# Miniprotein binders against q96jn8r1131to1294, part 133

Target 1, 164 residues: q96jn8r1131to1294
Amino acid sequence: TLEFLENHGKNILLSNGNRTATRVASYNQGIVVINQPLVPQLLVQVRIDFLNRQWTSSLVLGVITCAPERLNFPASACALKRAAWLLRGRGVFHNGLKICEKFGPNLDTCPEGTILGLRLDSSGGLHLHVNGVDQGVAVPDVPQPCHALVDLYGQCEQVTIVNP
Short names: E, the ipSAE of ESMFold2; O, the ipSAE of OpenDDE; V2, 0.75 times the mean of E and O plus 0.25 times the DockQ between their complexes.

## First folded at step 11 (miniprotein)

Design X20 (at its last look DockQ between E and O 0.90; V2 from the best seeds 0.80)
Fold by ESMFold2, look of step 11:
Structure X20 (fold): chain B 164 residues (1-164), chain A 83 residues (1-83)
Amino acid sequence: as target 1 above (164 residues)
Amino acid sequence: SKEDLAKKLIELYKKALELVEKGASEEEIRKLLEEVVKIAEELGDLYLIDYAKLALEEFERGDLDDLRYFIKIALQYAEELLE
C-alpha cells in the first residue's frame, strides 16, 4: 500500500488512489514523497508516465531524512539544503552539493515507461534500480528513517508507483 | 551565443559573491542578481533559472548565508555546463 503523501508540491494532483502524481502546471512545485520509510526489504518503484521534452532537465529521485508529513516543500528539490540525498542527471547530491559526478544513467534522458527504483541495503546504502536492474550504491550510508522523494521536475509530468 | 551568455552569467555571479563579501550596497548587489535572472531565463536552463531566482529571493530576505550558498552552487553548476 505505497502511496504518495497528501503533503506535496503545489502543482501536483494525486490520483489512482494516491499512487499517481501529475504535475499540472509550470516546470516545478512537483515534489512528492512516498508514505512509508525505506527499509532494506522494500523496493519503491515509480514508472515515468509522461514527459514533455521541451524542458532541459527531468525528474529528481532521492530520499529525505526528516519527517515529511508537515514539511514545507520548496518549489524545487534543488533548494533542499538539509536532510536530502538526491539523484539528478548523472550526479548524486547531498543537501544541494554534488558529491558524485557520475552514477548510473542520466536521469534527464530516461524515456517514458522507465521504471526507477530506490531501496536501502542492509548497510544503509541507497540503491538505484533502472527497469529492474540494480545500478549499485548511490549513497553508502543514509540515516534512517528516510523516505523516498520524487520531484516531477521539468520534463517529468507524471509518475505512478508500481510493484517490483 | 549560449556559451557567451553562460560566461557572462558566471562573471556576474563571481562579482555578486565578491560584493556580498565586501558588504557592498544592496542596490548594487540587487542589480547584479536581477541581471543574472535575466541571463538564466534567456539561456533556458531550468537549474540556472532556479538558482538565480533563489539567490535573489534570499538576498531580498536578507539571508546572506543562504545567498552565498545558492551563488556558490549556481556557479559550480554553470561552470560544469561549459566543460
Scores: ipSAE 0.738, ipTM 0.877, lowest interface PAE 0.9, mean pLDDT 92
Fold by OpenDDE base, look of step 11:
Structure X20 (fold): chain B 164 residues (1-164), chain A 83 residues (1-83)
Amino acid sequence: as target 1 above (164 residues)
Amino acid sequence: SKEDLAKKLIELYKKALELVEKGASEEEIRKLLEEVVKIAEELGDLYLIDYAKLALEEFERGDLDDLRYFIKIALQYAEELLE
């Protein structure tokens, strides 16, 4: 069963069998990691449950290749200096540096109810899915094992893991 | 204006890097980075705030490489905001 790990950002409250993450304070400290590593053909999806329009920006999606159980999470995904490939806005980032300017829809403007998915293909390419639609390869070759990461950042206040 | 604040932030970051390279006093560099945090907060951009705080944190813990790293990221982001 896909769940968020108990090791998470300081402002996260897990519920619903650890399938729902809620950021209960501020705009950051909201990183969560899904327990099972991404393997080829596994589609991991989260639904944006609630947006708090008090803030700007929104969730960050991506993967990490370090051991998530022992990771000391920074306040935001943008602070990850190693082993991180992230989707933020329309950009793709590797260890904080933008490696692609425009990819897929703007995550900062995804409305509540949007279902976002990550999937590795057989070649190690990381795909983004939006409402069930494959947006293509965001990162062409991701080291394995890797874990899906969600940063409940800015407006994004709650997400839930959903089945495909 | 927000544009002016962003420009000022960029200026301060560049100055901070210069001071680091010249071996300026820690206090002078710290004050500069603290001002960057304040400007970022005034600007209200969450990423700029985070980058500024991270830069200051790395400086205070003595990691100049990571300081340069976050300044670089912040500069890139700030410049993009001005486009």
Scores: ipSAE 0.806, ipTM 0.918, lowest interface PAE 0.6, mean pLDDT 96
ESMFold2 (binder alone), look of step 11: mean pLDDT 84; pTM 0.800

Design X21 (at its last look DockQ between E and O 0.92; V2 from the best seeds 0.81)
Fold by OpenDDE base, look of step 11:
Structure X21 (fold): chain B 164 residues (1-164), chain A 83 residues (1-83)
Amino acid sequence: as target 1 above (164 residues)
Amino acid sequence: SKEDLAKKLIELYKKALELVEEGASWEEIRKLLEEVVKIAEELGDLYLIDYAKLALEEFERGDLDDLRYYIKLALQYAEELLE
């Protein structure tokens, strides 16, 4: 089953069989990684459960290609300097550098209840899904194995892994 | 204004890079980066805050390459905010 790893950001509390992640302090230290690596055609989805409007910005989605079990997570995904492809706002980032200016909906404005998904296609392309709709290829060729990453950042305080 | 703060932040980052290249004193560069953090906090943008803190942290640990890296990210982001 899909779960968040026990190795996570310092402000995260896991619940619901490690399928729910809640950031319980501040705006950061909220990175979580899904246990199973992405394989072609596996759709991994998370639902935005709660937004705290005290903060700006919102969750970051993406993948990492390093071993997540022993990763020392930085305070935020923007600090990942290697092995990271991230979706932030409307941008796509590789190791912090923006490689695409406008892709899909703005993650910073997704409301509670939004279901966000990641899926690798047979060519190694990383797809973003929003409420069940394939937004296309965000990253054309992602190294494998890779793991889905969620940074509960800013206003995003809780997400839950949901089945397709 | 927020725009003025962002412009000031950009100016300070560029100055920081200049000081690094010129071999300025550690203390001078540190103080400049601390000021950047304060301006970012006043601006209230989380990513600017984070980039500033990361830049300062990398400088304090002596990693100038990563310092330049986060300054680059901060500058890119700040300039985009002004568009």
Scores: ipSAE 0.779, ipTM 0.912, lowest interface PAE 0.6, mean pLDDT 95
Fold by ESMFold2, look of step 11:
Structure X21 (fold): chain B 164 residues (1-164), chain A 83 residues (1-83)
Amino acid sequence: as target 1 above (164 residues)
Amino acid sequence: SKEDLAKKLIELYKKALELVEEGASWEEIRKLLEEVVKIAEELGDLYLIDYAKLALEEFERGDLDDLRYYIKLALQYAEELLE
C-alpha cells in the first residue's frame, strides 16, 4: 500500500493511514516521500486537497534517487542539490538547475482537486499525469531506484495519495 | 517599485560574488547578504526568500562553494521573474 514515509519535513503531519500529508506551519519544511520506489507498473497519484493562495508558489513534484528513509531533508525542495529531478511551476529541474523551461501545466495554478501522477516508463522516463491524462516524458532515463517526492510548498497545505 | 527592488537584488548578488572572489572581509560580505534577504522579504516571493536565506546560511558556515551555488540559482530565478 502506498504511504508517505515517516521521514518527512518538520512541518508535516501525516494522517489517514499515512496517505494524507498536511503542512501545519509556515510555507516550507513540507517534503514528503512515497514509501515504495517507482517501477514501470506503478502510478503514484496525489490529490491536491487544500491550497492557501496567499503564497506566490505551490507544490513541487519529482523524484529522488538517494535512499529516503534517513535522508536529512532541506527546508525546501529547491535546496536538493543532488539526486533530484523536480517539476516546479512549468519547469523541470535537476539538482536545483532548470533543464526544461516548459513541460506540462503550471503546477502553481493547479486548483484544489487536481490529481497529479508520477510513473516511470519502460525506458526509465518519468511521466507526469494530470487528472488521468499523461503529459509525456518530463525526464528521460531517471536512475533507479528512485522515489516519488512531494514538497508541500507555499500554497499547497494538504495532499492525499489516491488510487489510480 | 518591485521591478527596481528585483534589479537591486540581482546587482547585490553579483556584487557578493565579486567580493568573495576579491577576498573582502567577512563582515562586508555578510552585511551585503543580509540586505539581499531583506529585499527578498520585501518582494514577498518565496523562492527569492529561500535562495537568499540559503546563501547567507552557507556563507556563515564558511561554505563558499554552496554560497556560489545558491547565488547562481537565485540569479537565474530572479532574471526569469523580470522577463
Scores: ipSAE 0.766, ipTM 0.898, lowest interface PAE 0.9, mean pLDDT 93
ESMFold2 (binder alone), look of step 11: mean pLDDT 86; pTM 0.823

Design X22 (at its last look DockQ between E and O 0.93; V2 from the best seeds 0.79)
Fold by ESMFold2, look of step 11:
Structure X22 (fold): chain B 164 residues (1-164), chain A 83 residues (1-83)
Amino acid sequence: as target 1 above (164 residues)
Amino acid sequence: SKEDLAKKLIELYKKALELVEKGASEEEIRKLLEEVVKIAEELGDLYLIDYAKLALADFERGDLEDLRYYIKLALQYAEELLE
């Protein structure tokens, strides 16, 4: 089954069979990674469980293309300058640089209960799903293998892996 | 006031890049980056705060390439906030 890796940000507490991640301090140190690489049949979905709206920004969702089991994660996903393709706010970022100004909904405004999904298509394109609705190709040519990543940043204090 | 602080932040970041290229004193650059952190904290925006702290940390480490990298990211973000 899909689980968050035991290697994660230092403010993360895993629970519910490693399917729930909670940020228990501060606004960052909340990076988690899914334990299996993405393949075309695999839809990785997380539900936003808890938000603390005192913060200005919310979760980041994306993929990393380096092996995640032994990485030293930075405090925040915005510091991933290599091997990272991230959806943040309305933008798509590659290694911290914006490559698409508007894609899909604004992640900073997604309410509790929103289900966010990532999958690869047969051409290696990365798709975002929002509440079961495919938003199209965010990144056309993601290198493989890659792993889904969530940064429980700012407002986002808890997410849970859910089945499609 | 918040818009004025964001414009000042952008000005200071651009000045920091100029000083680094010019080879200005370490003390002059550090004081400027410390002011950037202060303004980012006054604005209360998490990305402004993260980028400012990352830039100062890289400067203190002597990593000028990473310093330029985070200033570039910070400018990109700060300019979008004003749009």
Scores: ipSAE 0.710, ipTM 0.865, lowest interface PAE 1.0, mean pLDDT 92
Fold by OpenDDE base, look of step 11:
Structure X22 (fold): chain B 164 residues (1-164), chain A 83 residues (1-83)
Amino acid sequence: as target 1 above (164 residues)
Amino acid sequence: SKEDLAKKLIELYKKALELVEKGASEEEIRKLLEEVVKIAEELGDLYLIDYAKLALADFERGDLEDLRYYIKLALQYAEELLE
């Protein structure tokens, strides 16, 4: 079953069989990683449960290709310097550098209830799904194995892994 | 204004890079980066805050490569905010 790993950001509290992540303090230290690596055709989805409007920005979604069990998570996904492909706002980032200016909807403005998904296609392309709609390939060739990463950042205070 | 603060932040970052290249004192560079943190906090932009703190932390560890890296990210982001 899909769960968040016990190795997570310092401000994260896991619940619901480790399928729900809640950031309980500040705006950062909210990185979580899904236990099972992404494999082709597996759709991994999380639902935005709660947004705290006192903060700006919102969750970051992406993948890492390093071993997540031993990763010393930085306070924010933007601090990941290696092995990271991230979706932030409308941009796609690789190791912090923007590699695509406009992709899909703006993650910073997704409302509560939005379901965000990641899926690898047979060619290694990473797809973003929004409320079940494939937004296309965000990253054309992602190294495998890789794990889905969610940074509960800014407004985003709670997400839950949901089944397709 | 927020725009003025962003411009000031950009200016300070560029100055910091210049000082690094010239081999200026660590104290002078540190003070600039600390000021950047304060400006970012005043702006209230979370990414600018994070980039500033990361840059300062890396500098304090003596990692100039990472310092330049986060300054680069911060500059790119700040300039985008002004567009």
Scores: ipSAE 0.773, ipTM 0.909, lowest interface PAE 0.6, mean pLDDT 95
ESMFold2 (binder alone), look of step 11: mean pLDDT 83; pTM 0.782

Design Xp (at its last look DockQ between E and O 0.87; V2 from the best seeds 0.80)
Fold by ESMFold2, look of step 11:
Structure Xp (fold): chain B 164 residues (1-164), chain A 83 residues (1-83)
Amino acid sequence: as target 1 above (164 residues)
Amino acid sequence: SKEDLAKKLIELYKKALELVEKGASEEEIRKLLEEVVKIAEELGDLYLIDYARLALEEFERGDLDDLRYYIKLALQYAEELLE
């Protein structure tokens, strides 16, 4: 069963059998990781439950390829300089560097209720799904093993893992 | 104004890079980076704030390559915001 890993950002409170993550303070310290690696055929989905418009920018989605169980997470995903591929706004970032200016929708504009999904294809390509619609390959060849990561950044204060 | 503050932030980052290239004193560079953090916080944009704080942190660690790295990211982001 998919759950958020107990090792997470300092401002995260897990609930609902560790399937719901809530950022309970500030704008950051909100990184969460899914407890099993992505494999082909596995679609990891989260629903945006709550947005606080007080903040700028919204959640970040992506993957990390280092073991997450004992990793010391930075305050914000933008400081992940290694082993990280992130979707942020409309951009794709590898280890903090923008590698694609435009991919898929702008994550900063996704409303409450949006369901966002990540999966690997058979070639190791990372796909984003938005409300069930495959947005294509964001990253063509992600090393395995990798884990899905969400940063409950800025506006995004709660997400819940949902089944496909 | 918000636009004036963002332009000032860009100017200070460029000055900080110049001072690093010239080997200026640590105190001069530190003062600029601290002012950058202050302006980013006044602007209220979260990535400006994060990049400013990361730049200052890398400077305090003596990591000038990572300092330049975060300044570059901050400049690109700030210029996108003004468009």
Scores: ipSAE 0.742, ipTM 0.880, lowest interface PAE 0.8, mean pLDDT 92
Fold by OpenDDE base, look of step 11:
Structure Xp (fold): chain B 164 residues (1-164), chain A 83 residues (1-83)
Amino acid sequence: as target 1 above (164 residues)
Amino acid sequence: SKEDLAKKLIELYKKALELVEKGASEEEIRKLLEEVVKIAEELGDLYLIDYARLALEEFERGDLDDLRYYIKLALQYAEELLE
């Protein structure tokens, strides 16, 4: 089953069989990684459960290609300097550098209840899904194996892994 | 204003890079980066805060390449905010 790994950001508490991640302090230290690597046609989805309006910005989604079990997580996904492809706001980032200016909806403005998904296609393209709608290829060729990453950042205080 | 703060932040980052290239004293560079952190905090933008703190941390660690890296990210982000 899909779960968040026990290796996670310092401000994260896992619950619900490790399917729910809650950031319990500050705006950062909220990175979590899903246990199973992404394989072609596997749709991994998380639901935004709670937003804390005290903060600005919101969650970051993406994938990492390094071993997640021993990863020393930085305080924020923006500090990942290698092996990371991230969706932030409307941008796509590779190792911190923006490689696409406008892609899909603005993640910073997604309301509670929004379901966000990641899926690899047969060509290695990483797709973003929003409420079940395929937004297209965010990253055309992602190295495998890779793991889905969620940074509970800013407003995003809780997410839960949900089935398609 | 927030716009003024962002512009000031950009100015300070560029100055920091200049000082690094000229081999200025560590104390001078450190103080400049600390000021950047303060301005970012006043501005209230989380990513600017994070980039500033990361830049300072890398400088304190002695990794000038990563310092330049985070300054680059910060500059790009700040310039986008002004668009």
Scores: ipSAE 0.799, ipTM 0.917, lowest interface PAE 0.6, mean pLDDT 95
ESMFold2 (binder alone), look of step 11: mean pLDDT 85; pTM 0.818

Design Xq (at its last look DockQ between E and O 0.89; V2 from the best seeds 0.79)
Fold by OpenDDE base, look of step 11:
Structure Xq (fold): chain B 164 residues (1-164), chain A 83 residues (1-83)
Amino acid sequence: as target 1 above (164 residues)
Amino acid sequence: SKEDLAKKLIELYKKALELVEKGASEEEIRKLLEEVVKIAEELGDLYLIDYAMLALEEFERGDLDDLRYYIKLALQYAEELLE
């Protein structure tokens, strides 16, 4: 069963069998990691449950290749300096540096109810899915094992893991 | 204006880097970074705030490489905002 790990950002409260993550304070400290590593053909999806319009920006989605159980999470995903490939806005980032300017829809403007998915293909390419639609390869070759990461950042206040 | 603030922020970051390279006093560099934080907060852009705070933290801990790293990220982001 896909769940968020107990090791998470300081402002996260897990519920619903650890399938729902809620950021209960501020705009940051909201990183969560899904327990099972991504393997080829596994589609991991989260739904944006609630947006808090008090803040700007929104969730960051991506993968990490370090051991998530022992990771000391920074306040935001943008502070991850190693082993991180992230989707933020329309950009793709590797260890904080933008490696792609425009990819898929703008995550900062995804409305509540949007379902975002990550999937590795057989070649190690990381795909983004939006509402069930494959947006293509965001990262062409991701080291394995890797874990899906969600940063409940800015407006994004709650997400839930959903089945495909 | 927000544009003016962003430009000022960029200017201060560049100045901070210059001072680091010249071996300026820690206090002078700290003051610049603290001002950057304030400007970022005035702008209200979360990533600018985060980068500024991270830069300051790295400076305080003495990690100039990571300081340069976050300044670089901040500059890139700020310049994109001005496009």
Scores: ipSAE 0.789, ipTM 0.913, lowest interface PAE 0.6, mean pLDDT 95
Fold by ESMFold2, look of step 11:
Structure Xq (fold): chain B 164 residues (1-164), chain A 83 residues (1-83)
Amino acid sequence: as target 1 above (164 residues)
Amino acid sequence: SKEDLAKKLIELYKKALELVEKGASEEEIRKLLEEVVKIAEELGDLYLIDYAMLALEEFERGDLDDLRYYIKLALQYAEELLE
């Protein structure tokens, strides 16, 4: 079953059988990782449960291509300099560097209740889904194995893993 | 205004890079980076704050390559905000 790993950001509390992550302090230290690698056609989905609109910027989604179980996470996903492909705002980032300016909706404006999904296609392309709708290929060829990552950054205070 | 503050932030980052290239004093560079943090906090944008803090942290560690790296990311982001 899909769960968030016990290795996570310092400000995260896991609950609901490790399927819900809550950031309980500050605006950062909120990185969580899904316990199973993405396999082609597996759709990993999280629901945005709680937002605090007093912060700028919101959650980051993406994948990390190194083993996550004992990785030392930075305070924020923007400092992931290796082995990371991230969706942030409308941008796509590889190891901190923006590689695509506009992709999908602006994650900073997604409301509570939005369901965001990640999957690999048969070619290793990373797809974003929004409320069940495929937004297309964000990254054309992600190395495998990789794990889905969420940074409960800024506005985003809680997410829950949900079934497709 | 927020636009004026963002433009000043960009100018200060560029000046910091110039001072690093010239081998200016660490105190001069630190003062500039601390002003960048202050402006980022005034703007209230979390990524501007994170990049400013990361840049200052790498400077304090003596890692000038990572200092330049985070300034590059900060400039890219700040310039996007002005578009």
Scores: ipSAE 0.717, ipTM 0.866, lowest interface PAE 1.0, mean pLDDT 91
ESMFold2 (binder alone), look of step 11: mean pLDDT 85; pTM 0.808

Design Xr (at its last look DockQ between E and O 0.91; V2 from the best seeds 0.81)
Fold by ESMFold2, look of step 11:
Structure Xr (fold): chain B 164 residues (1-164), chain A 83 residues (1-83)
Amino acid sequence: as target 1 above (164 residues)
Amino acid sequence: SKEDLAKKLIELYKKALELVEKGASEEEIRKLLEEVVKIAEELGDLYLIDYAKLALEEFERGDLDDLRYYILLALQYAEELLE
């Protein structure tokens, strides 16, 4: 069963059998990781449950390729300088550097109830799904094993893992 | 205005890079980076705030390569906000 890993950002409270993550303080320290690596047959989906529109910017979604169980997470995903590919706003970032100006929808404008998904294709391409619709390849050849990551950043205060 | 503050922030970051390259005193550079943090907080944009704090943290660690890295990321982001 997919769950958020017990190793997570300091401001996260896990609930609902570790399938729901809530940021309970501030705007950051909200990184969570799914407890299983991505494989081509696996679609990881989270629903945005709660947004606090008083903050600027919203959640970040992506993958890391280093082992997450004992990693010391930075306060914000923008400080992941190694082994990370992130979808942020409308951009794609590799190790903190923007590598694509525009991919898919603007994550900062996704409303509560949006279901965001990550999967690998058979070529190692990372796909974003939005409300069940494949947005195409965000990153063409992600090294494996890789792990799905969500940063409950800014506006995003709660997400829940949902079945496809 | 927010535009004036963003332009000031960009100016301060460029000055910080210049001071680092010239080998200015740590106190001079620290005060400038602390001013950058204050302006980022006044603007209220979370990424401007994060980049400013990360830059100051890397300066305090003595990691000038990472200091330059975060300043460049901050400049790119701030320029995009003006456009």
Scores: ipSAE 0.750, ipTM 0.884, lowest interface PAE 0.9, mean pLDDT 92
Fold by OpenDDE base, look of step 11:
Structure Xr (fold): chain B 164 residues (1-164), chain A 83 residues (1-83)
Amino acid sequence: as target 1 above (164 residues)
Amino acid sequence: SKEDLAKKLIELYKKALELVEKGASEEEIRKLLEEVVKIAEELGDLYLIDYAKLALEEFERGDLDDLRYYILLALQYAEELLE
């Protein structure tokens, strides 16, 4: 069963069998990691449950290749300096550096109810899915094992892992 | 204006880098980075705030490489905002 790990950002409250993550304070400290590593053909999806319009920006989605159980999470995903490939806005980032300017829809403007998915293909390419639609390869070759990461950042206050 | 604040922030970051390279006093660099944080907060952009705080944190812990790293990220981001 896909769940968020107990090791998470300081402002996160897990519920619903650890399938729902809620950021209960501020705009940051909201990183969560899904327990099972991504393997080829596994589609991991989260639904944006609630957006708080008090803040700007929104969730960051990506993968990490370090051991998530022992990771000391920074306040935001943008502070991850190693082993991180992230989707933020329309950009793709590797260890904080933008490696792609425009990819898929703007995550900062995804409305509540949007379902975002990550999937590795057989070649190690990381795909983004939006509402069930494959947006293509965001990262062409991701080291394995890797874990899906969600940063409940800015407007994004709650997400839930959903089945495909 | 927000644009003016962003430009000022960029200016201060560049100055900070210059001071670091010249071996300026820690106090001078710290004050500059603290001002950057304040400007970022006034601007209200979360990533600029975060980069500024991260830069200051790295400076205070003595990691100049990571300081430069976050300054560069901030500069890149800020310049994109002005486009």
Scores: ipSAE 0.811, ipTM 0.921, lowest interface PAE 0.6, mean pLDDT 96
ESMFold2 (binder alone), look of step 11: mean pLDDT 85; pTM 0.815

Design Xs (at its last look DockQ between E and O 0.91; V2 from the best seeds 0.80)
Fold by ESMFold2, look of step 11:
Structure Xs (fold): chain B 164 residues (1-164), chain A 83 residues (1-83)
Amino acid sequence: as target 1 above (164 residues)
Amino acid sequence: SKEDLAKKLIELYKKALELVEKGASEEEIRKLLEEVVKIAEELGDLYLIDYAKLALEEFEKGDLDDLRYYIRLALQYAEELLE
């Protein structure tokens, strides 16, 4: 039932019943959003399918709290100035500003096959999972409703939604 | 060198912030921001490129608040690269 929304970055092609997103040009215009808001029992997971190491930096993972169906997404998640909490490299960013310098693994070095997950805990804390392992609370109190977002940025050219 | 280019990028961004605060001419600011884009592209770092293009885009729209915003993000990131 989890799928990427049809409203997505301009360089994205959806396939596999809208469960796979591929960036088919350039290094950006690759924002995708999961079609269902996060709730405490929901673990949203994506697998990194294909990386092109010629680019610097890799995917961004996070949440937005505005309704995603009709948003005009910027070219890159780094330009999300409002209603966004993002995991990028080793940092956590709120509305473009770094709020934590070091959390979890460096996303820029995650290899193909890595499964990245997002969920909310009962207090509204946003958790990152890496290959099934909870990395702890990245953001302690995310407003709800919120939707999981992936930016297929730089190195990351394909991800697929996977079930537990 | 790569480090010298990054230091030059930082200095140009700081000059751009100063020029914006002083109300310098649009031509002077635009030329400086275009040079920042060129240096970011020469460095080949995607976030430096994105921030430089976003700053120039906001300047062209006349949005000086967002111009300052992206310059500050770029400076934070560039300082991080130099450690």
Scores: ipSAE 0.716, ipTM 0.871, lowest interface PAE 1.1, mean pLDDT 92
Fold by OpenDDE base, look of step 11:
Structure Xs (fold): chain B 164 residues (1-164), chain A 83 residues (1-83)
Amino acid sequence: as target 1 above (164 residues)
Amino acid sequence: SKEDLAKKLIELYKKALELVEKGASEEEIRKLLEEVVKIAEELGDLYLIDYAKLALEEFEKGDLDDLRYYIRLALQYAEELLE
């Protein structure tokens, strides 16, 4: 079953069988990684449960290709300098550098209840799903194995892994 | 204004890079980076805050490559905010 790993950001508390992640302090230190690596045709989805309007910005979604169990998580995904492909706002980032300026909906403005999904296609392309709708290929060729990463950042205070 | 703060932040980052290249004193560079943190906090933009703190941290570690890396990220982001 899909769960968040016990190795997570310092401000995260896991619940609901490790399927729910809650950031309980500040705006950062909220990175979580899903236990099972992404394989082609596997759709991994998280629901935005709660937004804290005290903060700006919102969750970052993406993948990492390093071993997640041993990863020393930085305070935010934007600090990942290697092995990271991230969706932030409307941008796509690789190791912190923006490689696409306008992709899909703006993650910073997704309301509570939004379901965000990641899926690898047979060609290694990473797809973003929003409320069940395939937004297309965000990253054309992602190294495998890779793990889905969620940074509960800024407004995003809680997410839950949900089934497709 | 927020725009003015962002412009000032950009200016300070560029100055910091210049000082690094010229081999300026650590104290002078540190002061600039600390000021950047303060300006970012005043701006209230979380990513600018994070980039600034990361830049300062890397500088204090003596990792100038990563310092330059985060400054580049910050500059790119800040310039986009001004668009």
Scores: ipSAE 0.807, ipTM 0.918, lowest interface PAE 0.6, mean pLDDT 96
ESMFold2 (binder alone), look of step 11: mean pLDDT 85; pTM 0.816

